# VHH binders against Alpha-tocopherol transfer protein-like (Ttpal): the designs that were tried, part 26

Target 1, 343 residues: Alpha-tocopherol transfer protein-like (Ttpal), of Mus musculus (Mouse) (q9d3d0)
Amino acid sequence: MSEESDSLRTSPSVASLSENELPLPPPDPPGYVCSLTEDLVTKAREELQEKPEWRLRDVQALRDMVRKEYPYLSTSLDDAFLLRFLRARKFDYDRALQLLVNYHGCRRSWPEVFSNLRPSALKDVLNSGFLTVLPHTDPRGCHVLCIRPDRWIPSNYPITENIRAVYLTLEKLIQSEETQVNGIVILADYKGVSLSKASHFGPFIAKKVIGILQDGFPIRIKAVHIVNEPRIFKGIFAIIKPFLKEKIANRFFLHGSDLNSLHTNLPRNILPKEYGGTAGELDTASWNAVLLASEEDFVKEFCQPMPACDNLLGQPLLPEGLISDAQCDDSMRAMKSQLYSCY
Key: E = the ipSAE of ESMFold2; O = the ipSAE of OpenDDE; V2 = 0.75 times the mean of E and O plus 0.25 times the DockQ between their complexes.

## First folded at step 15 (VHH; framework vhh_7nfr_2)

Design v2 (from t1 with T104S; at its last look DockQ between E and O 0.48; V2 from the best seeds 0.68)
Fold by ESMFold2, look of step 15:
Structure v2 (fold): chain B 343 residues (1-343), chain A 121 residues (1-121)
Amino acid sequence: as target 1 above (343 residues)
Amino acid sequence: QVQLQESGGGLVQPGGSLRLSCAASGFTFSSYAMSWVRQAPGEGREWVSVISWSGGSTYYVDSVKGRFTIARDNVKNTLYLLMDSLKSDDTAVYYCAKGYDDESYYGYDYWGQGTQVTVSS
């Protein structure tokens, strides 16, 4: 065999504080059961440095780092939740920890988008047909998130509702281990987009959305396919490009009105007729139903009140997700983490 | 600078086999995902298969799954497409295409000139 894995990894010490130095532990979460197929296990090993024999040890290492370095951070410590962050950062513990901290900081710093983030709060956006997820994954394993800005009428709701709907969809998609490993593809159809609509996505909002997607959300975006873009889109892209990491910037593909260019990248058999495919008519109702059926899960996970410990610092979390060096009792951290999960 | 040179195409009967090769130069071959893309008469270019940088992951469009095998030799900087059970619908010009990075299987920054595969009775 010429192929060898790099099995040597630098990991933080497995040893934690003694049991009498830790707060009374919350009830144990359900045990993790991996749902990846053998092909996905191979992909995760190759692309993410995920080794099944080390997976739970790596999760425990991240958990221990959170408890030690950010004892007052209100976050889930469940295996499945933490694993998202390890996968998004190729099992680099320090980068996964930073992503987790940024994830919570971004959500606290933009309550207009992230407060009360549940499907029933977004029915106007869902009914407009602004976004959907195509029913067929690409053969390379990615769901295709389809975004249609021409469906948005600004007098009906503000642009922040569209941003909320995107993050709602991303939160649903990353619950799947398949998506955590494969990532997603975005198909954005700019047909009919006016200058007035484009002006709502200015540099301030663009920097914030891009910053969260790159550094504050545990998702891997493998491609962004833009179709039917107006001539002004190249100017808009030039404004946002400085905020993109170079690897992400190279994943934007502008096809104009040339559907053949799109089809070079996405097989016709997963595309609806509207984009020259053979997968039938575009259907937005099925994805809306998937989201609405998940209402209670979203309420439980994301619609709980702000943890009291973080508020006791006398200031909100910084935009970078850092909290003050002031501390709360460690037993309160464990109790509040469970309260956060239950409410 | 970056060069991709396909070979191995030809005329073959339905049910036959072909082996396509793509010699790569001018870049670090083992750092990139590599794809085969084909263009049938009257059609645009359509993705056929991709292989990860190491060769550990392979993907295929549904119409060729189980019949085609993508492979790479990172020592010889060569990409392969092993085509079995060929059908008339497989008639196309086949292009070797370089990806933008090691793990995104979408988008192509460099192309070969293509090699013709014709499946005809």
Scores: ipSAE 0.634, ipTM 0.869, lowest interface PAE 1.7, mean pLDDT 83
Fold by OpenDDE, look of step 15:
Structure v2 (fold): chain B 343 residues (1-343), chain A 121 residues (1-121)
Amino acid sequence: as target 1 above (343 residues)
Amino acid sequence: QVQLQESGGGLVQPGGSLRLSCAASGFTFSSYAMSWVRQAPGEGREWVSVISWSGGSTYYVDSVKGRFTIARDNVKNTLYLLMDSLKSDDTAVYYCAKGYDDESYYGYDYWGQGTQVTVSS
């Protein structure tokens, strides 16, 4: 009678898997707090169809559209960010969504401009005095972006660096809710711009820049004032004009050498001495300092590895109606030949 | 044809008040921003004020802030400039100017003939 000693196999104590505390979802981004004055709220209501009581609902609606239609779009969904696009499109959801899509599409399509886009990488452009923002807003609340193409030296850096600097400036300006509501004015001074320099602004680059400004960036351009433009500028503008939406085309003002013409639009007290103003000398250093002080913000936004969006956005967001590359070559050759025949 | 006709200018003492009017015709007045621009003797034209198409938004050059009020009557197709506390430096020909659109606070496609404002003791 062999007593089979039942070896009680002690079942190994199931180590209670410590519930890995799922990292608390990052604290809800601090709720959107409107920084607009009452006057700007009124302006936003009148010009942008922004209703404070519906603002967050409208933002949520755009957010939901982004999630639904573009779930793989690597974009911020923050209230403040989405509001830029809503404001730029007067709270038209579809147009705001399209602008947002284009905003990211432009960044992807032009790596020469958008790669490593930060103020420290643009020191040469900033130091050249190519652009600045005037220290005072105009009476309508618009910042004045001053551009001086003559300050660009082609041997120092390519024209794309100028575009980069303009883009960074616009990004900085649009961070302000006031700028989102008021928009901006551009003052372009073509004094001393040679034909050689102007030739670097070929139709291709012009089209890209115009495309970004019209349909790829959430900013309201209220006016483009051009001063000291050479006679040939009219010809150049005639070439560019067909690419401009009528609303933007009507916001181009050519003043030539007549600064009084400029002063019918912009008061002298906000303009530097160079443009017949009383606001002192044209200062580029102050704005350069503002941009450089924002280095970390730009690094965070533009220098992060873009997630490899898989090939699905391979459909050229080029609207179908942009004629194939082949026929533009012949018309540009014909235009080049006509431009040379007039000299 | 677009027409802008200014009136209400005159001689006034410092500290006095004037009301300028601009009668508009030949276009849909309520669809355009309207501006006042002035030209002092020997000087260029200077922007003074602009009003939106609805009259809901108004903007002024700093030198006239708190003294001038731009207004419009879209039923009467008339633009106004109420000028209080007038100064010698306000002496100018005042022009009414039509904007390009409802939100265009820059640029002008039509001008009035102007009305003379003289501020003198």
Scores: ipSAE 0.870, ipTM 0.945, lowest interface PAE 0.5, mean pLDDT 88
ESMFold2 (binder alone), look of step 15: mean pLDDT 83; pTM 0.843

Design v3 (from v1 with T104S; at its last look DockQ between E and O 0.58; V2 from the best seeds 0.74)
Fold by OpenDDE, look of step 15:
Structure v3 (fold): chain B 343 residues (1-343), chain A 121 residues (1-121)
Amino acid sequence: as target 1 above (343 residues)
Amino acid sequence: QVQLQESGGGLVQPGGSLRLSCAASGFTFSSYAMSWVRQAPGEGREWVSVISWSGSTTYYVDSVKGRFTIARDNVKNTLYLLMDSLKSDDTAVYYCAKGYDDESYYGYDYWGQGTQVTVSS
């Protein structure tokens, strides 16, 4: 009767897998804090339909729409970011969503402009004096973006660099809630712009830029003042005008060489001497410094590898009606022939 | 036809007050921003003030801030400029100007004939 000593195999103590403390979700981004003055809040209520009491709810509604309809859209969902689009579309959710989608769509569709978009990459453009933001806002609270196409030298860099610089400037300006509410004014000086330079701004590029400004960027353009425009500009504008929404088209003001016409709109005290103002000399260095100081912000936003959005870009977000390739060739050939017949 | 008719200009001493009026007709006055623009002798036209279609938003050139008040009566189709603490530099022809839309504080499609304001001792 051999007592088989049942060797109680002590079951190895299941090492309690230490609950890997799931890294605490990053602290909720600091809650949105409105920086608007009471006057701007009132303005936003009147012009943008922004209600402070509903602001965060409205942002959440847009966020939910993005998550539902565009779950693969690599976009910020921060309150401050989404609020740009709501303000730009007067808190129309559908229009704000469409603008957001277009905003990202434009970036993807034009890699020559949006790849490596940072101030340090645009030093040549910035140093040229092609653009600046005036140091003073106009009385309506709008920053004045001054553009001087004559300062561009085509042999130094392509026209796309100018577009890049404008875009970066707009991105910088729109960071301010004040700018989101007030909008901006553009002052374009065409003094000394040759036909050769103007030819680089072909209809294709113009259409893309206009598309971005109208439907692909969350900014309110309140006016476009053009000064020193050559006679040919009327022809160029006639070509561009069909691509402009009526509201924007009506915000173009051609002043020619008459600076008094400009002063009927913009007071002299905010304008530089070059435009008959009293605000000193036109300064480009200060704005260049602002952009360059923001290098890290732009690198973070624009230089991160876009996640490979897989195959869902198969549907041209461009409305079907604009892709009819065939008829644009004949109208452009006809317009080229008419432009040559007038010389 | 759009018509803008300014009135209320005159001679006033420094420190005095004037009230300009602009009677508007031929368009839906309450749908447009309205502006005052002035032209001093020998100078170009200068923007002075703008008021939104509702009257809730107003802007002024810095030189007149705290002294001038733009107002409108949409029932009477009338634009006003209350001018207090007038200075010699305020001497100008004052024009009423119609904006292009309700939110357009830039550009003008119609002008009045103007009213003369003279500030002199």
Scores: ipSAE 0.870, ipTM 0.945, lowest interface PAE 0.5, mean pLDDT 88
Fold by ESMFold2, look of step 15:
Structure v3 (fold): chain B 343 residues (1-343), chain A 121 residues (1-121)
Amino acid sequence: as target 1 above (343 residues)
Amino acid sequence: QVQLQESGGGLVQPGGSLRLSCAASGFTFSSYAMSWVRQAPGEGREWVSVISWSGSTTYYVDSVKGRFTIARDNVKNTLYLLMDSLKSDDTAVYYCAKGYDDESYYGYDYWGQGTQVTVSS
């Protein structure tokens, strides 16, 4: 006997007539508590089709799909974790599931980048100042990820260490529900980038990095601002542009040395003096400290031995998609054939 | 053919108010985020405010927050900027700018001709 309304039952898209036939779920970890402000709840509803009254039902639907279609996939099934994938795909269940499967497949298939991904393993990159997150968010709610390729000296460490630092930072940023809803902005300073450095980011690496960002990582990139790009940047961009979705390609804004153009989009008060702003000198130490303080969480979440369930497959979990195509060319096919022949 | 026509600028005293309008045509106005961007004499353009396609989400540069209000009328295809407590630093040409889609608040693919706002005694 209760007076609870129809809103306490499953949504009209899926009937709950067989609810009594389902086995009782095992005890779950502590449940999700939404930290979004009311303004962000409204934004998520309108931009991501996230309805607070159905949020946990939608998460449960994704969880059920994972258990049914990928029973051997080693993944967190926590509400907060799955919610990232729903938000990144506007609560489209099929696309969110595809993203989740790709996320794990990408991490397994590129151990040079994703093995032992923890802040303490990347101190050389962090100390170089290659990347940081600016201390002030833009008024539109986005963190600004600042990337400075000039700070990288290839003889000190390979380009894959820079890629590791980017994904480490993205993993930290997407823990924030505000970031899941608002997305991020990238500011890339290409001052002084040489042809030698550019050659390390060839089509194979570009296809893999871009493919993971677009189809294997639950992040929304709202703008990419390029400043101080050298003459050779057109060549660099031409290598990556074919791998970008049209919507994301249209979010690349090339400012050259014209900081007024940059300031049209990004207010000066969130920018450091190096980019014509009033927020003081560029600070890389604060973000490094944030990452290093998260060391234990990264080790617990991402640095455990590969689960036996994944080993039982003996094959990548990515049946199709960009990554499968990106890893295969004539040179890569020959190398893969030799690798398979060894064991 | 996208067209954006600003109006409502003028000369006002410090502390005064103005209401800017931007009439939009040639595209589905209600499908895009819209921005106001201003350019002070001798300076580059500065983003001022943006409003979501529905009007429910708004953002402002810090210098105008609490003084300016962005609004839209999707029936009349018109964008507004309600400016109160005007300061001399608000003197600029104000442009109406169209976003690339409904979910991106960065970048501008079409601009109006601008309307002059002058705040002086």
Scores: ipSAE 0.713, ipTM 0.893, lowest interface PAE 1.3, mean pLDDT 83
ESMFold2 (binder alone), look of step 15: mean pLDDT 83; pTM 0.842

Design v4 (from v3 with A33S; at its last look DockQ between E and O 0.80; V2 from the best seeds 0.77)
Fold by ESMFold2, look of step 15:
Structure v4 (fold): chain B 343 residues (1-343), chain A 121 residues (1-121)
Amino acid sequence: as target 1 above (343 residues)
Amino acid sequence: QVQLQESGGGLVQPGGSLRLSCAASGFTFSSYSMSWVRQAPGEGREWVSVISWSGSTTYYVDSVKGRFTIARDNVKNTLYLLMDSLKSDDTAVYYCAKGYDDESYYGYDYWGQGTQVTVSS
């Protein structure tokens, strides 16, 4: 006789719904869609050997090679991700695969730089203004990465934090297909750099950084513009030069304090006032905000634990254990051989 | 020995047109990007336009986009700049400049002597 009893038994909310009446999951996002303009498609064809009609076939070929030759490599196999490596190596499958393997190997071999690589872990260097990306691209399609070593106080944080900020920025920049095709330009302002500050970038660190940029990162660097370099710059450059490929070494342009020389290469309307431009004051806050807004993506992609040696072998645990240790060492030795190509 | 020789400059009224040429020799012309750079009186040099080795990719500084056309003839080893709708601000010496390679559109290792363009009533 109770209304509560009849209501509860007649129509319990949870028990009355069938699975077919539940909301359907949202549809999958669309697959890879090329965002290049027709002019950039032409440029990619001419400069990178990228043929739009074969692009996804080429991506699949790289994916298949990864699965066959490196079955335990922890990597994204998404079309957009793999395409970066094909573009960086002009659609040469073997060189793209080597770059992909080196990309991951370099990250595993240098945890001081690549462990916990996310924007919120780098607020000291981001707030210092050591690095930014100018808000305007050059008319030739390149973002301008601006590096200002004078903003770095070595007692506040080690040089590895600057290197981390550079790679964080490069990871964000290569998400753009336009950047994958066009590359980037670097503007490095050496104002106030002393020999003592420069000594923190010694041969060991220089070899690692340059090796990763040339052989372990899918980015194309089209020019490095140096301004306000000190009289000792020849010595600073001599530390770097042995690790540079000749073609890349020829892309370093030394302007001194002569802003007219810089403006011959970079239009004033994309440069801030600090470099004689008309684009206003140098803005470091906008790029920092772009990076910080990407925090979750960086955590998901780059802040995951690496698998242990036993897990890499994919073998069942044996009661004796000794054979598994020997097999793990052989597998790690092969992986380490591939990793050393970054150095 | 790399040689770059510009020609085709002159005096023209606002709204007029000119065609600049740059004859290149002493290097494999078709292996390099080529640029036009200009220098107004009392000013520094300013990049104007660049063209890829094949001619398929071109870029322009914003102030000339839509008015200037860069082109090349890899058989005749000649770089061109077709200048339309000229303004007084376009008055400058125009230089032909060779790039360092086929893939970078920045930096110049050799320059021509320049050709004068003067836009005035």
Scores: ipSAE 0.746, ipTM 0.906, lowest interface PAE 1.2, mean pLDDT 83
Fold by OpenDDE, look of step 15:
Structure v4 (fold): chain B 343 residues (1-343), chain A 121 residues (1-121)
Amino acid sequence: as target 1 above (343 residues)
Amino acid sequence: QVQLQESGGGLVQPGGSLRLSCAASGFTFSSYSMSWVRQAPGEGREWVSVISWSGSTTYYVDSVKGRFTIARDNVKNTLYLLMDSLKSDDTAVYYCAKGYDDESYYGYDYWGQGTQVTVSS
């Protein structure tokens, strides 16, 4: 009767897996704090349909739409960021969402412009004096972006660098809630612009730029003032005009050499001497310094490796109405032939 | 046809006040921004003030801030410019101008004939 000593195998105590403290969700981004003055809040209510009491709800609604419809869109979902798009589309959710999608789509579709987009990479453009923002806002609260195409030297850098510099400037300007509400004015000086130089602004580039400004960037362009435009500019504008939405087309003002015409719109006290103003000499250095001082912000935003969006966005979100490349060749050949026949 | 007719100009002493009016017709007055532009003798035209379609938003050139008030009566289709504390430098022909749309504070498609304001001792 061999007493089989049942060796009670003491079951190893299941080491309580220490509940790995799930890293506390990053502190809720500091809640959106509106920096708008009461006057600007009133303006935003009137012009943008922005209601302070609904602002965060509206932002949340857009956020939810992004998550639902575009879950793989690598975008900021911060209140301040989404609010740019809502303001740019007068709090129309669908239009704001479309603008946001286009905003990212444009960046992906034009790597020559959007790759390594930072102020330090654009020193040559900035030093050329191609663009600046005037030190004073218009009485309507708009920053005035001054563009001087004559300052661009094609042998120094490609035209895409000019576009990059404009884009960075716009990105910097829209960081301000005031600019989001007020919008901007563009002052383009075509003094000394040769036909050769103007030819670098081909229809293709023009279409891309216009596309970005109209439907791919969250900014309100209130006016485009053009000064010292050559006679041929009217022809160029006639070509570009069909690509412009009526609202934007009606915001183009051609002043020629008549600075008084400009002064009927922009007061002299905010304009530099070059444009008949009293605000001193045209300064490019101050704005260059502002951009360069923002280098880290731009690196963080634009120089991070875009997550490899898998091939699913292979459908060109080009609106169906952009005619296939095939028929544009014949119309461009016909237009080239007409342009040569007028000389 | 769009018509803008300014009135209320005249001779006034420095420190005096004047009220300009612009009667608008031939368009939906309440749908457009309206502006005042002035032209001093021997000078070009200068933007003075703009008012939104509703009248809720107004802007002024710095030289007239705190002295001038732009207003509108959409029922009467009339634009106003109240000018207080007038200075010699305010001497000009004042023009009423129609904006292109309700939000466009830039550019003008129609102008009045203007009204003369003279500020002299």
Scores: ipSAE 0.873, ipTM 0.946, lowest interface PAE 0.5, mean pLDDT 88
ESMFold2 (binder alone), look of step 15: mean pLDDT 83; pTM 0.842
ESMFold2, look of step 16: ipSAE 0.663; ipTM 0.878
ESMFold2 (binder alone), look of step 16: mean pLDDT 84; pTM 0.846
OpenDDE, look of step 16: ipSAE 0.865; ipTM 0.942

Design v5 (from v3 with T58I; at its last look DockQ between E and O 0.61; V2 from the best seeds 0.00; counts 0 for: pae E 6.4 > 2)
Fold by OpenDDE, look of step 15:
Structure v5 (fold): chain B 343 residues (1-343), chain A 121 residues (1-121)
Amino acid sequence: as target 1 above (343 residues)
Amino acid sequence: QVQLQESGGGLVQPGGSLRLSCAASGFTFSSYAMSWVRQAPGEGREWVSVISWSGSTIYYVDSVKGRFTIARDNVKNTLYLLMDSLKSDDTAVYYCAKGYDDESYYGYDYWGQGTQVTVSS
């Protein structure tokens, strides 16, 4: 009667897996704090349909739409960021969402412009004096972006660098809630712009830039003032005009050499001497310094490796109506032939 | 046809007041921003003030801030400029100008004939 000593195998005590403290969700980004003055809040209500009492709800609605419809869109979902798009589309959710999608789509589709987009990479453009923002806003609260294409030297850097500099400037300007509400004015000076130089602004580049400004960037362009434009500019504008939405097309003002025409829109006290103003000499250094001081912000936003969006966005979100490349060749050949026949 | 007719100009002493009116016709007045622009003798035209279609958004050139008041009566299709504390530098022909749309604070598609304002001792 061999007493089989049942060796009670003491079951190893299941080490209580210490509940790995899930890293506390990053502290809720500091809640959106509106920096708008009461007047601007009123303006935003009237012009943008922005209601302070619904602002965060509206932002949340857009956020939810992004998550639902574009879950793989690598975008900021911060209140302040999404609010740019809502303001740019007068709190139309669908239009704001589309603008946001286009905003990222444009960045992906044009790597020559959007790769390594930072102020330090654009020193040559900034030093050229190609663009600046005037030190004073106009009476309507708009910053005036001054562009001087004559300052660009094609042998120094490609035209894409100019586009990059404009884009960075716009990105900097829209960081301000005031600019989001007020919008901007563009002053383009075509003094000394040769036909050769103008030819670098081909229809393709023009279309891309216009596309970005109209449908790919959350900014309100209130006016585009063009001064010292050559006679040929009217022809160029006629070519570009069909690509412009009527609202934007009606915001183009050609002044020629008549600075008084400009002064009927922009007061002299905000304009530099170069444009018949009293605000001193045209200063490019101050704005260059502002951009360069923002280097870290731009590096964080634009120089981070875009997550490899898998191939699913292979459908060109180009609206179907952009005619296939094949028929544009014949119309461009016909237009080239007509442009040569007028000389 | 779009018509803008200014009135209310005249001779006034420094420190005096004037009220300009612009009667608008031939378009939906309540759908457009309206502006006052002035032209001093020997000078170009200068923007003075703009008012949105509703009258809720108003802007002034700095030189007239606190002295001038732009207003509109959409029922009467009339634009106003109340000018207080007038200065010699305010001497100009004042023009009423129509904007392109309700929010177009830049550019003008139609102008009035203007009304003369003279500020002299």
Scores: ipSAE 0.837, ipTM 0.925, lowest interface PAE 0.5, mean pLDDT 88
Fold by ESMFold2, look of step 15:
Structure v5 (fold): chain B 343 residues (1-343), chain A 121 residues (1-121)
Amino acid sequence: as target 1 above (343 residues)
Amino acid sequence: QVQLQESGGGLVQPGGSLRLSCAASGFTFSSYAMSWVRQAPGEGREWVSVISWSGSTIYYVDSVKGRFTIARDNVKNTLYLLMDSLKSDDTAVYYCAKGYDDESYYGYDYWGQGTQVTVSS
């Protein structure tokens, strides 16, 4: 139904303007639809400074900054995509922009991990049961990513395949707005990890992984629960803690073999029997099926060739100065220290 | 010098009610998330409920939803747990726990001594 009053509000004539009034802007095209529940909107306001009435204005501000400051950056500018970066940086525009730039730079600088990143390319890792996502969220709405290095046999595939499977999983998880607001929890089970396996996770790989997680990926990690780690890690962490910022240190929880300690943080009713829970046996097949069902989406988004850069005729599509590999490296150094303390 | 002192526990019949209190001192109470954690006889500690620093965001473990109410008074520096429709399964020592920071709903760096809640005939 088209009415004269509605068209007047949408596109008022110049004669209808008062001296200090401006015409209404045209409505935005349909696109982003918020899926957050009322309680998640409240959490986003309190924790992320997300104001629903200004959400799309803030997304537009970030989009404008990308267009002005990084006009050659190959990135999605969709509302839903940019919103991930705003949420990961509590709606600080400059930090969200830097995260977006680093996200693309880190992926281009580590093709061994990020080239051809799709579920069908990772069947050996998926079949090993190295990682899964538990079927139940914790009571605060976080998905629990469960990582089991014991399932990895180094002669079957290199450690970089495990890293690829982690980032594949993170990319799937971050599509959910609930996850963007709530974040995730990691449960890492170090039972049975040998010195031989540990030698494969050298300083260079640790630097890259930590840097991407800390400064190049738009996800909020609320806790890392480590079980079955050597007890001497408490001593190492105590030596380092006085020099770490509080918030960095507060998200790692070392439980050793004490499942009762784990259960203080993760209720038994969402944990599988392998971790003393009542939610049945650990199921890796269901998450693998979720990933495989998304194969075409991953191919479309992450497995297409980058636009050609003909060195004879043109400039790089993304100038080196617009990607901060040094930032990723600095982030990896800080996170490497944290991860070493947790081993 | 963080101190958390729980009170209000006791013996209650099934279907009864209790109100637990936790007096907090030695830190800026209104800057931190706060939690109730319980430990049943012969079991490990289990998270029960958490409340954000402002009181605007609240979570409960499924087994107590609709029966327990967490609240805080940032003027009196006191955390509360109103427990209604108590069951024998609720028998436990209940601990008040301080969160690590103002934005964390997970993990705890300080605990009270606990208050015993016993639900039996």
Scores: ipSAE 0.121, ipTM 0.615, lowest interface PAE 6.4, mean pLDDT 78
ESMFold2 (binder alone), look of step 15: mean pLDDT 83; pTM 0.846

